VH-VL binders against q0atu2. Designs and how they scored, part 298

Target 1, 119 residues: q0atu2
Amino acid sequence: MLDKKARIRTSREYRNVFEKGKRLSGRFLIIYYVENALDNNRFGFITNKKIGMAVIRNRIKRQLRAIVREYQGQVKNKHDIVLVARAGIGKSSFEGMEKDYIAIMKKAGLFARNANKID
Short names: E, the ipSAE of ESMFold2; O, the ipSAE of OpenDDE; V2, 0.75 times the mean of E and O plus 0.25 times the DockQ between their complexes.

## First folded at step 14 (VH-VL)

Design ug1 (framework fv_recibokibart; at its last look DockQ between E and O 0.86; V2 from the best seeds 0.76)
Fold by ESMFold2, look of step 14:
Structure ug1 (fold): chain C 119 residues (1-119), chain A 121 residues (1-121), chain B 108 residues (1-108)
Amino acid sequence: as target 1 above (119 residues)
Amino acid sequence: QVQLVQSGAEVKKPGASVKVSCKASGYTFTGYYMHWAKQAPGQGLEWIGEINPRSGGENYNDKFQGRVTMTRDTSISTAYMELSRLRSDDTAVYYCARDKFYWEELYFDYWGQGTLVTVSS
Amino acid sequence: QIVLTQSPGTLSLSPGERATLSCRASQSVESEYLHWYQQKPGQAPRLWIYGASSRATGIPDRFSGSGSGTDFTLTISRLEPEDFATYYCQQYGDTPLTFGQGTKLEIK
């Protein structure tokens, strides 16, 4: 579970990321991201009804939160980051989602150190 | 009617810079991302990058990173793409194209007419 | 990143014939993120098929798209004179966005 201070909580906070930030597309994820004025990172998650039924969407959110928690110490601070699940993510493996997250966070320049856990 | 009107043809020498404009009309300019693409004569299309018209935040294809700068002026609904340190293989038609702001059905539904940039000695 | 390879490079056919254009991706692309554009000489590309199989507004139903994974196809059931153009596939499945090199469909 991400700490309360590390999560994007309000609609206004989400809209700020979309309107003020950048985006990058990966295979299963799109991230929207922007620098914030805090001393910490915040994360948001979007899984809409097109992804699947509530059980599937809840599983995906749990998996994405676990991935973010695993790598959060490697993320450059002072960023608000929204992870949007893309179509097809419901058929992906946990490892597939994790690989996609690492790749897209590297492309965004958001990792402060090597995020590859295989090494 | 949605329309993207680009600036006219440019002739440049190697080492110079070029700045192409793309003026939008018929829609809310800040409601769509703007993209740029390159098409060398007789060749296919190559994506250069995109800009968030609200914030000016951009992402570039690594091939063009360091040589391209995308900007916009929201007061005149115009996007710009500047390419520096021009070389002969930058000779191409450059297109602007718009894309939805959010994550569903992302494709280029409207394109500018293209701007020919010729780089010659 | 994702390389899209179109075949054939040039396809020479007569009006009334069936055309089949291929687009192969170097890695899997979700169908929703595979698109086709038509381009005629001196003109900008036009969105033609999106999400592998959905026709853009005003596109005749003789055009159909199909495929998944790494293999995608654009089919024209009965060629009309206005269909002779270059067709590009494009992926939005990963950044950087990429296009195929095009298939030129020309009149025999």
Scores: ipSAE 0.688, ipTM 0.893, lowest interface PAE 1.6, mean pLDDT 91
Fold by OpenDDE, look of step 14:
Structure ug1 (fold): chain C 119 residues (1-119), chain A 121 residues (1-121), chain B 108 residues (1-108)
Amino acid sequence: as target 1 above (119 residues)
Amino acid sequence: QVQLVQSGAEVKKPGASVKVSCKASGYTFTGYYMHWAKQAPGQGLEWIGEINPRSGGENYNDKFQGRVTMTRDTSISTAYMELSRLRSDDTAVYYCARDKFYWEELYFDYWGQGTLVTVSS
Amino acid sequence: QIVLTQSPGTLSLSPGERATLSCRASQSVESEYLHWYQQKPGQAPRLWIYGASSRATGIPDRFSGSGSGTDFTLTISRLEPEDFATYYCQQYGDTPLTFGQGTKLEIK
């Protein structure tokens, strides 16, 4: 599980990222991101009902958290990042989600230059 | 009613810069993203980039990266697109367009009237 | 990037006829992220169909959108004189955002 301190949890925190951040649309994810004043990154996850039933949405969130955790050490520090899952993600494989995450994070320039797990 | 009013036509020399404005009214300027699109004469539409008017955060099409700068003045609800190092193929009508802020409704529901930029020696 | 290819490039028809415009994507696009715009000469584009099948406000019911995956269609059941224009499809499924090259619907 993603560390509690690495999670965006409050509505205010989410709002801050949406309002003050940038966004990029990927195939399965829309990411909103903004610099924070912390010594760590925080991640938030949003799924909408178009993805499917609650069971599906929860599965997607678990999968996204697993992906984020896997690459957490390669993300530029001091960022709040919200991942909005698009409707099509429900039909995607885990590998597809991971690939999309990597692609969108690269486009956003959020990976450190020395990152070595970015394929 | 929602309106996007752009600045007038521009004539520029190659190598110069142009800055087009888009004034928004009839809605909360900072509540929607502003996009810019290019349409060369007789051609289709090309997405240039977007800006969050609230934060000033912008994202550009890689094709224009390094030559385009999007800014905004929230005090007058105006977005700006500056294109530098102009060349002949930059001759086009440039549009601003409002984007629905929510990820569930991502489309351009209102457009500016367009600004013709002519680049010629 | 996702390339949208529209066909035909030009469609010549008469008022009262049925028009079928195609938009093909180089990769799958969710229907909610595929939109259509109408543009007349000297005017800005106008939102026409959003989410593949939803008519924008004020758009007559003779217009309909359909499709999924890589194939999308805009249909005009019975053409009116004011319907002759260029129609563009646009995707919001990936960055960069892209448009089709357009289909010009002209009077025969």
Scores: ipSAE 0.776, ipTM 0.925, lowest interface PAE 0.8, mean pLDDT 95
ESMFold2 (binder alone), look of step 14: mean pLDDT 93; pTM 0.946

Design ug2 (framework fv_recibokibart; at its last look DockQ between E and O 0.89; V2 from the best seeds 0.74)
Fold by ESMFold2, look of step 14:
Structure ug2 (fold): chain C 119 residues (1-119), chain A 121 residues (1-121), chain B 108 residues (1-108)
Amino acid sequence: as target 1 above (119 residues)
Amino acid sequence: QVQLVQSGAEVKKPGASVKVSCKASGYTFTGYYMHWAKQAPGQGLEWIGEINPKSGGENYNQKFQGRVTMTRDTSISTAYMELSRLRSDDTAVYYCARDQFYWEELHFDYWGQGTLVTVSS
Amino acid sequence: QIVLTQSPGTLSLSPGERATLSCRASQSVESEYLHWYQQKPGQAPRLWIYGASSRATGIPDRFSGSGSGTDFTLTISRLEPEDFATYYCQQYGDTPLTFGQGTKLEIK
């Protein structure tokens, strides 16, 4: 699980990322991201309703949280990042989601250059 | 009625820069992303990048990274795309295109009329 | 990046005939993110089909889109004179966004 400090919690915080940030689309994810005024990163998670029933969407959120937790030490600080799960993510494996996360975070320039190897 | 009106044709020498404008009307300018695309003569379309018109945040196709700058002026509902260090293969029609702000139904529903940029020696 | 390959490059047909235009992706694209645009000479592209199969506003029902995965098709059941144009498929399934090279539908 992510620490409470590392979570985007309020509607205002989510809106700030969408309105002040930028975005990138990947195969299974879209990220919206913006630099924050903190010393740490914060993450938010949204599932597209087209993914399926609430049980499936909640499982996807848990899987994405696990992926983010694994790589959070490699993310450049001072960013608020919202991961939006796209409609096709329900067909993917955990490994597929993980690969997509790594790829999109690299495209966004959000991994620190001295972090562990990220493909 | 949604309308995107672009600036007129430009003729430039190699090494110069060009700045194309795209004026939006008929909708809330800051409520939609703006994209830019290139179409070389007799060729297909190539995506250049996008800008969040509310914040000015942008992402570029890596192919254009370092030569393209996208900006906007929200007071006149206008987006801009500047391409620097022009080469002859930058000769093309450049289009702006509107996209949804959020993650659902992402597609280019309205396009500007295009701006011909000619780079000639 | 995802490469979209359209076939045929040029399709020569007469009004009244059925046209079938193909778009093949180098990797799977969710149907919701595969779109078609029409472009006539000297004009901007126009959204025609979005999400593989949904017609944009005002597009006649003789146009239909289908497909999933890597294979997508635009079909025109009965060609009208105004349908002769170039058609591009486009993917929003991964960044960078990419277009097919186009299929030019011309009068035989």
Scores: ipSAE 0.728, ipTM 0.905, lowest interface PAE 1.4, mean pLDDT 92
Fold by OpenDDE, look of step 14:
Structure ug2 (fold): chain C 119 residues (1-119), chain A 121 residues (1-121), chain B 108 residues (1-108)
Amino acid sequence: as target 1 above (119 residues)
Amino acid sequence: QVQLVQSGAEVKKPGASVKVSCKASGYTFTGYYMHWAKQAPGQGLEWIGEINPKSGGENYNQKFQGRVTMTRDTSISTAYMELSRLRSDDTAVYYCARDQFYWEELHFDYWGQGTLVTVSS
Amino acid sequence: QIVLTQSPGTLSLSPGERATLSCRASQSVESEYLHWYQQKPGQAPRLWIYGASSRATGIPDRFSGSGSGTDFTLTISRLEPEDFATYYCQQYGDTPLTFGQGTKLEIK
């Protein structure tokens, strides 16, 4: 699980990322991101009913948290990043989500170009 | 009513820069992303990039990366697109178009009237 | 990037006829991220269908959109003179955003 310090938790914090940040749309994810004044990155996660039932949405969130946790060390510091799950993500495998996450983070310049799955 | 009014036609030499403006009215300027698209004569549409008018944060099509700069002036609800190092194939009509601020129903519901940019020696 | 291929390039029909325009994606696109725009000469594009099947405000019901996955269709049940224009499909399924090359619907 992500450290509490690494989580966006309040509506105000989410709103701040949306309003003051940039966005980038991937196949399964839209990321909203903005620099913060902290010494660590924070992540937020959003799913909507279009993805599926609550059980599915919760599964997606767990999977996304796992992905984010695994690649935390490769993300540029001092960013608040919100991951919005897009329609169709429920049809994707974990590996597919991971691949999309890596791709979109690279496009956003939040990952090094040589970022790859950690074996 | 929502309106996007763009600046007038431009004629430029190769190597020069052009800055097109898009003035928004009839809605909260900072409440929608602003996109820019290119349409070469007789051709289709090409997405250039987007900007968050509230923050100034922008994302560009990598095809235009390094030559395009999107900015905005919130005091006059105006977005700008600057294209540098112009070449002949930059000759096109450039459009601004608004998009929803959040992630739902991402489509361009309103467009500017377009700005013709001609690049010729 | 996702490439959208429209067919036919040009469609010549008469008023009163049925028009079927195709948009094929190089990879699967969720329907909510596929849109159609109408453009007439000298004018800006105008949102026509969004989310594959939803008509924009003011769009007549003779227009309909359908499709899923990689294949999408815009249908005009009975052409009116004002319907002759170029139609573009557009996807927001991935960055960069992309458009089809357009189908020109012209009067026979």
Scores: ipSAE 0.650, ipTM 0.900, lowest interface PAE 1.0, mean pLDDT 94
ESMFold2 (binder alone), look of step 14: mean pLDDT 92; pTM 0.941

Design ug3 (framework fv_recibokibart; at its last look DockQ between E and O 0.79; V2 from the best seeds 0.00; counts 0 for: pae E 5.6 > 2)
Fold by ESMFold2, look of step 14:
Structure ug3 (fold): chain C 119 residues (1-119), chain A 121 residues (1-121), chain B 108 residues (1-108)
Amino acid sequence: as target 1 above (119 residues)
Amino acid sequence: QVQLVQSGAEVKKPGASVKVSCKASGYTFTGYYMHWAKQAPGQGLEWIGEINPKSGGENYNQKFQGRVTMTRDTSISTAYMELSRLRSDDTAVYYCARDKFYWTELYFDYWGQGTLVTVSS
Amino acid sequence: QIVLTQSPGTLSLSPGERATLSCRASQSVESDYLHWYQQKPGQAPRLWIYGASSRATGIPDRFSGSGSGTDFTLTISRLEPEDFATYYCQQYGDTPLTFGQGTKLEIK
């Protein structure tokens, strides 16, 4: 699970990212991101009711948190990043979401060098 | 009601720069992303990039990265696109367009009338 | 980058005929993120169909959009003289945002 310090928690924190940040769209995700004044990254997750019932939306959030946790060590420091699930995400596999996350984070320039190294 | 009015046509020499303006009215300027697109004569549309009018944060198509700068002045509800080191293939009509649905769908419901930029010797 | 390929490039028809315009994506695109614009010479593009199948405000019901995955279609059931224009599809299902190259619908 993500460390508590690595979570965007308040509505004010979310609003700051949306109002001050940039965005990039992927197949299943949109990310909004802005540099913060902390010594760490923070992540937020949004699903809306268009995606489905609460059970489905909560499953998607859990999957996205797992993906973010797996790659968090490769993210450039001092950023607040909000992942917004797009309408089609419910039809994606975990691997599809993961691929999409990697691609949009690279396009945003938020991954450190060597993010593509083989395991 | 909603209107996007762009600056007039420009004639430039290769190597110069051009700055096109897009004046918004009839809506809350800072509540919608502004996009720019290029259409060369007889060609299709090509996305240049977007700007968050509240923060000034931008995202550019890689093709234009390094030559394009998007800015805005919220006090007069105006977005700007500057293209530098002009080439002959930059001759085109440049459009501003606004993004209706902030979180989802991402389509352009209103467009400016276009600004013709001609790059010739 | 998702490439949108429209076919045919030019479609020559008479008023009263049915027109079928195709937009094929190089990768699957959710229907919500596939849109159509009409453009007449000397004018800006105008939103025509959004989310693959929803008509923009004021668009006649002779226009219909359909499709999913990689294949999308704009159909005009009975062409009116005002319908002759160039039509573009657009996606923002992935960055960068891209347009198809257009289908010019011209009078025979």
Scores: ipSAE 0.147, ipTM 0.750, lowest interface PAE 5.6, mean pLDDT 88
Fold by OpenDDE, look of step 14:
Structure ug3 (fold): chain C 119 residues (1-119), chain A 121 residues (1-121), chain B 108 residues (1-108)
Amino acid sequence: as target 1 above (119 residues)
Amino acid sequence: QVQLVQSGAEVKKPGASVKVSCKASGYTFTGYYMHWAKQAPGQGLEWIGEINPKSGGENYNQKFQGRVTMTRDTSISTAYMELSRLRSDDTAVYYCARDKFYWTELYFDYWGQGTLVTVSS
Amino acid sequence: QIVLTQSPGTLSLSPGERATLSCRASQSVESDYLHWYQQKPGQAPRLWIYGASSRATGIPDRFSGSGSGTDFTLTISRLEPEDFATYYCQQYGDTPLTFGQGTKLEIK
């Protein structure tokens, strides 16, 4: 589970990322990211009904949180990052999501240079 | 009504730079991503990149990475695309286009009229 | 990147005939992220079909889009003179955005 400090929680915080940040679109995810003034990273997650029923959306969120948690120690500090699930994510495996996350984060240059398990 | 009006045609020498403008009106400029596309004579369309007009955050097609710079001036609702180190195969019509949604269909619902850039010795 | 291949390259038909344009993707694309544009000479592209099957505002109902996965189709039930143009499919299933090479619909 992500620490509360590592979560984007308010609509205002989400809006800030969308408006002031950059985005990158992957196969299953779109990430929005912006530097913050904190000493830690914060992550947000967005799913919509196009993905599927609530049970599916919740599963996707759990999986994305697990992925983010797995690699959070390798992400450059001081960023707010929102993960938006795309329509096809419901059909993707966990490994597929992970691969997409890694690819997008690499493109965004958000991983530390010495990060492991990011090949 | 939504309008995207681009700057006029340009003629440049190889190695030079060109900066094309796209002035938006009829909507909140900072509320939508602006994209740029290239269309060589008699050819199809090629995506160059996008910019968030509010933040200035941009993403480029790696094909153009290092030569393209997208900027904007929010005070006049204008987006800019600069292409440097021009070569003959940069000769094309360049379009700006508005992104409909941030994370849904992501299609271009409005386009500029295009700007012809000719690169010749 | 996802490559979109359109066929045929050129389609020569007469007004009143049925036109079928194909767009094939090198990998699966969600229908929500497959779109069609119409372009006439000297003009900018215009959104025509979005989400594989939804007509843009003002597009006549003689136009229809269908397909899923890797195969998508734009159909014109009965061609009108103003329909002769080049049509491009476009995907945002993955970055970078890509377009098909286009199908030129010309009058026979």
Scores: ipSAE 0.381, ipTM 0.847, lowest interface PAE 2.0, mean pLDDT 92
ESMFold2 (binder alone), look of step 14: mean pLDDT 93; pTM 0.943

Design ug4 (framework fv_recibokibart; at its last look DockQ between E and O 0.65; V2 from the best seeds 0.00; counts 0 for: pae O 8.0 > 2)
Fold by OpenDDE, look of step 14:
Structure ug4 (fold): chain C 119 residues (1-119), chain A 121 residues (1-121), chain B 108 residues (1-108)
Amino acid sequence: as target 1 above (119 residues)
Amino acid sequence: QVQLVQSGAEVKKPGASVKVSCKASGYTFTGYYMHWAKQAPGQGLEWIGEINPRSGGENYNQKFQGRVTMTRDTSISTAYMELSRLRSDDTAVYYCARDQFYWEELYFDYWGQGTLVTVSS
Amino acid sequence: QIVLTQSPGTLSLSPGERATLSCRASQSVEGEYLHWYQQKPGQAPRLWIYGASSRATGIPDRFSGSGSGTDFTLTISRLEPEDFATYYCQQYGDTPLTFGQGTKLEIK
């Protein structure tokens, strides 16, 4: 699980990212990102009811957190990043989510072009 | 009612710059992303980029990277698109369009009337 | 990028006939991210169908959208004179956003 200090936790923190950050849309994810004044990155996750029941939404969040954790060492520092799950994510595989995440993070310039899964 | 009113037609020489404006009314300007699209004569639509009117953050189509600049003036609810180093194939009608954002559903629900930009020597 | 190919390029029909417009994507697109716009000469595009199958506000029920994966269709059950225009499909499944090249529906 992500370190507590690597989590966006408050409504105010989320609002700050939405209001001041940039947005990029992928197939399964929309990311909002903004520079922070910290020495670490923080991640937030949003799912809505259209994705499915609470158990499904929680599963999606769990999977997204796993993906973020896997690649957090490759993300440029000093960013707040919110992942918004899109409607189609419920039908995607874990690998599909991972691929989308990598692609969108590269487009955002938050990953190096050669960013890959670390075994 | 929601309205997007764009600036008038422009005639420019190659190498010049053009700045098109889009004034929004009937809604909270800073609450919706603004997009820009290009339509060459007799051709289809091409996405140029988007801007967050609240933060000023922008994302551009890579095809226009380095030549396009999107800005906004929140005090007058106006978005701007500037295209520099104009060439003949930049001749087109340019549209601003409001992004209807509902987390997972994104589409353009309102459009400006368009601005014709003609680039000729 | 996702390329959308519409067919046919031009469709010539008479009022009262059925029209079928196709939009094919170079890769799979979720229906939620596929939209249609109508455009008449000298006018801006107007949202027509969103999420593959939902009619925008004020759009008559003779219009319907369907499809999934890489194949999407806009259908007009019985053409009215005001329906003759160019129709564009558009995807918001990935950036950059892309449009089809359009299908011009003209009166025969």
Scores: ipSAE 0.017, ipTM 0.662, lowest interface PAE 8.0, mean pLDDT 90
Fold by ESMFold2, look of step 14:
Structure ug4 (fold): chain C 119 residues (1-119), chain A 121 residues (1-121), chain B 108 residues (1-108)
Amino acid sequence: as target 1 above (119 residues)
Amino acid sequence: QVQLVQSGAEVKKPGASVKVSCKASGYTFTGYYMHWAKQAPGQGLEWIGEINPRSGGENYNQKFQGRVTMTRDTSISTAYMELSRLRSDDTAVYYCARDQFYWEELYFDYWGQGTLVTVSS
Amino acid sequence: QIVLTQSPGTLSLSPGERATLSCRASQSVEGEYLHWYQQKPGQAPRLWIYGASSRATGIPDRFSGSGSGTDFTLTISRLEPEDFATYYCQQYGDTPLTFGQGTKLEIK
């Protein structure tokens, strides 16, 4: 589970990432990311309504939060990161989402070299 | 009416740099991503990259990383693409094209007229 | 990266005929991420079909797009003289954004 301090909470915080950040698209995810002025990372999650009914979208969010939590110790600090679930994500497996996340985070340069810490 | 007007044709020698401009009008410049694409003579289109005109944040096709720089001047609603260390296969028409700020479907609804860059001798 | 292969490379037809242009993706692409452009010599590309099947503003209803997964088509039900041009498909179902190599639709 992500700490409350590691969550992007307000519309203004989300808009800041979209307006000031970079974006990278993977097969199932888009990430928007920007450096923040904090000493920690924050994550936000958006599901596209084209994915399906609310129960499906909530399942996707839960899976994405689990993936982010698993790898959070490897993410460079001081970033606000918004994960946008693309319409096709409903056809993916958990492993497919996970591989996509790893690939786009690596391409964005957001994984720290030799920074994996025991939490 | 939305318009993207690009700078005129350029002739350059190998090893030089070129900077192409794209002036936007008829819309809020900072409300849309600007993209650049290459079309070599008689060939198809190749995406070069994008710039967020509000922040100046860039994302380049890996093929062009290290040689391309995209910038903008929001005071004159103009985007720029600079390509360095020019070589003969950089001879092409270069287009700017706009894309919505938040949409994930990413298509180009308006294009500039193109700028021919010729690299010779 | 997703490679888009268009076929045929050149399609020679007469006005009044039906044209079918194919775009095949090397990996599955959700339809909303596949788009079509028309380009005439010396001109910039123009958005024609977006999201696999939606016509851009002002595009005649004789143009239709369809397909899903790896197989997409652009169909022109009854060719008009102005329809002879090169058509490109484009995707952003994965990074980087790519175009097909084009189908030149020319007068027979």
Scores: ipSAE 0.273, ipTM 0.785, lowest interface PAE 4.6, mean pLDDT 89
ESMFold2 (binder alone), look of step 14: mean pLDDT 92; pTM 0.941

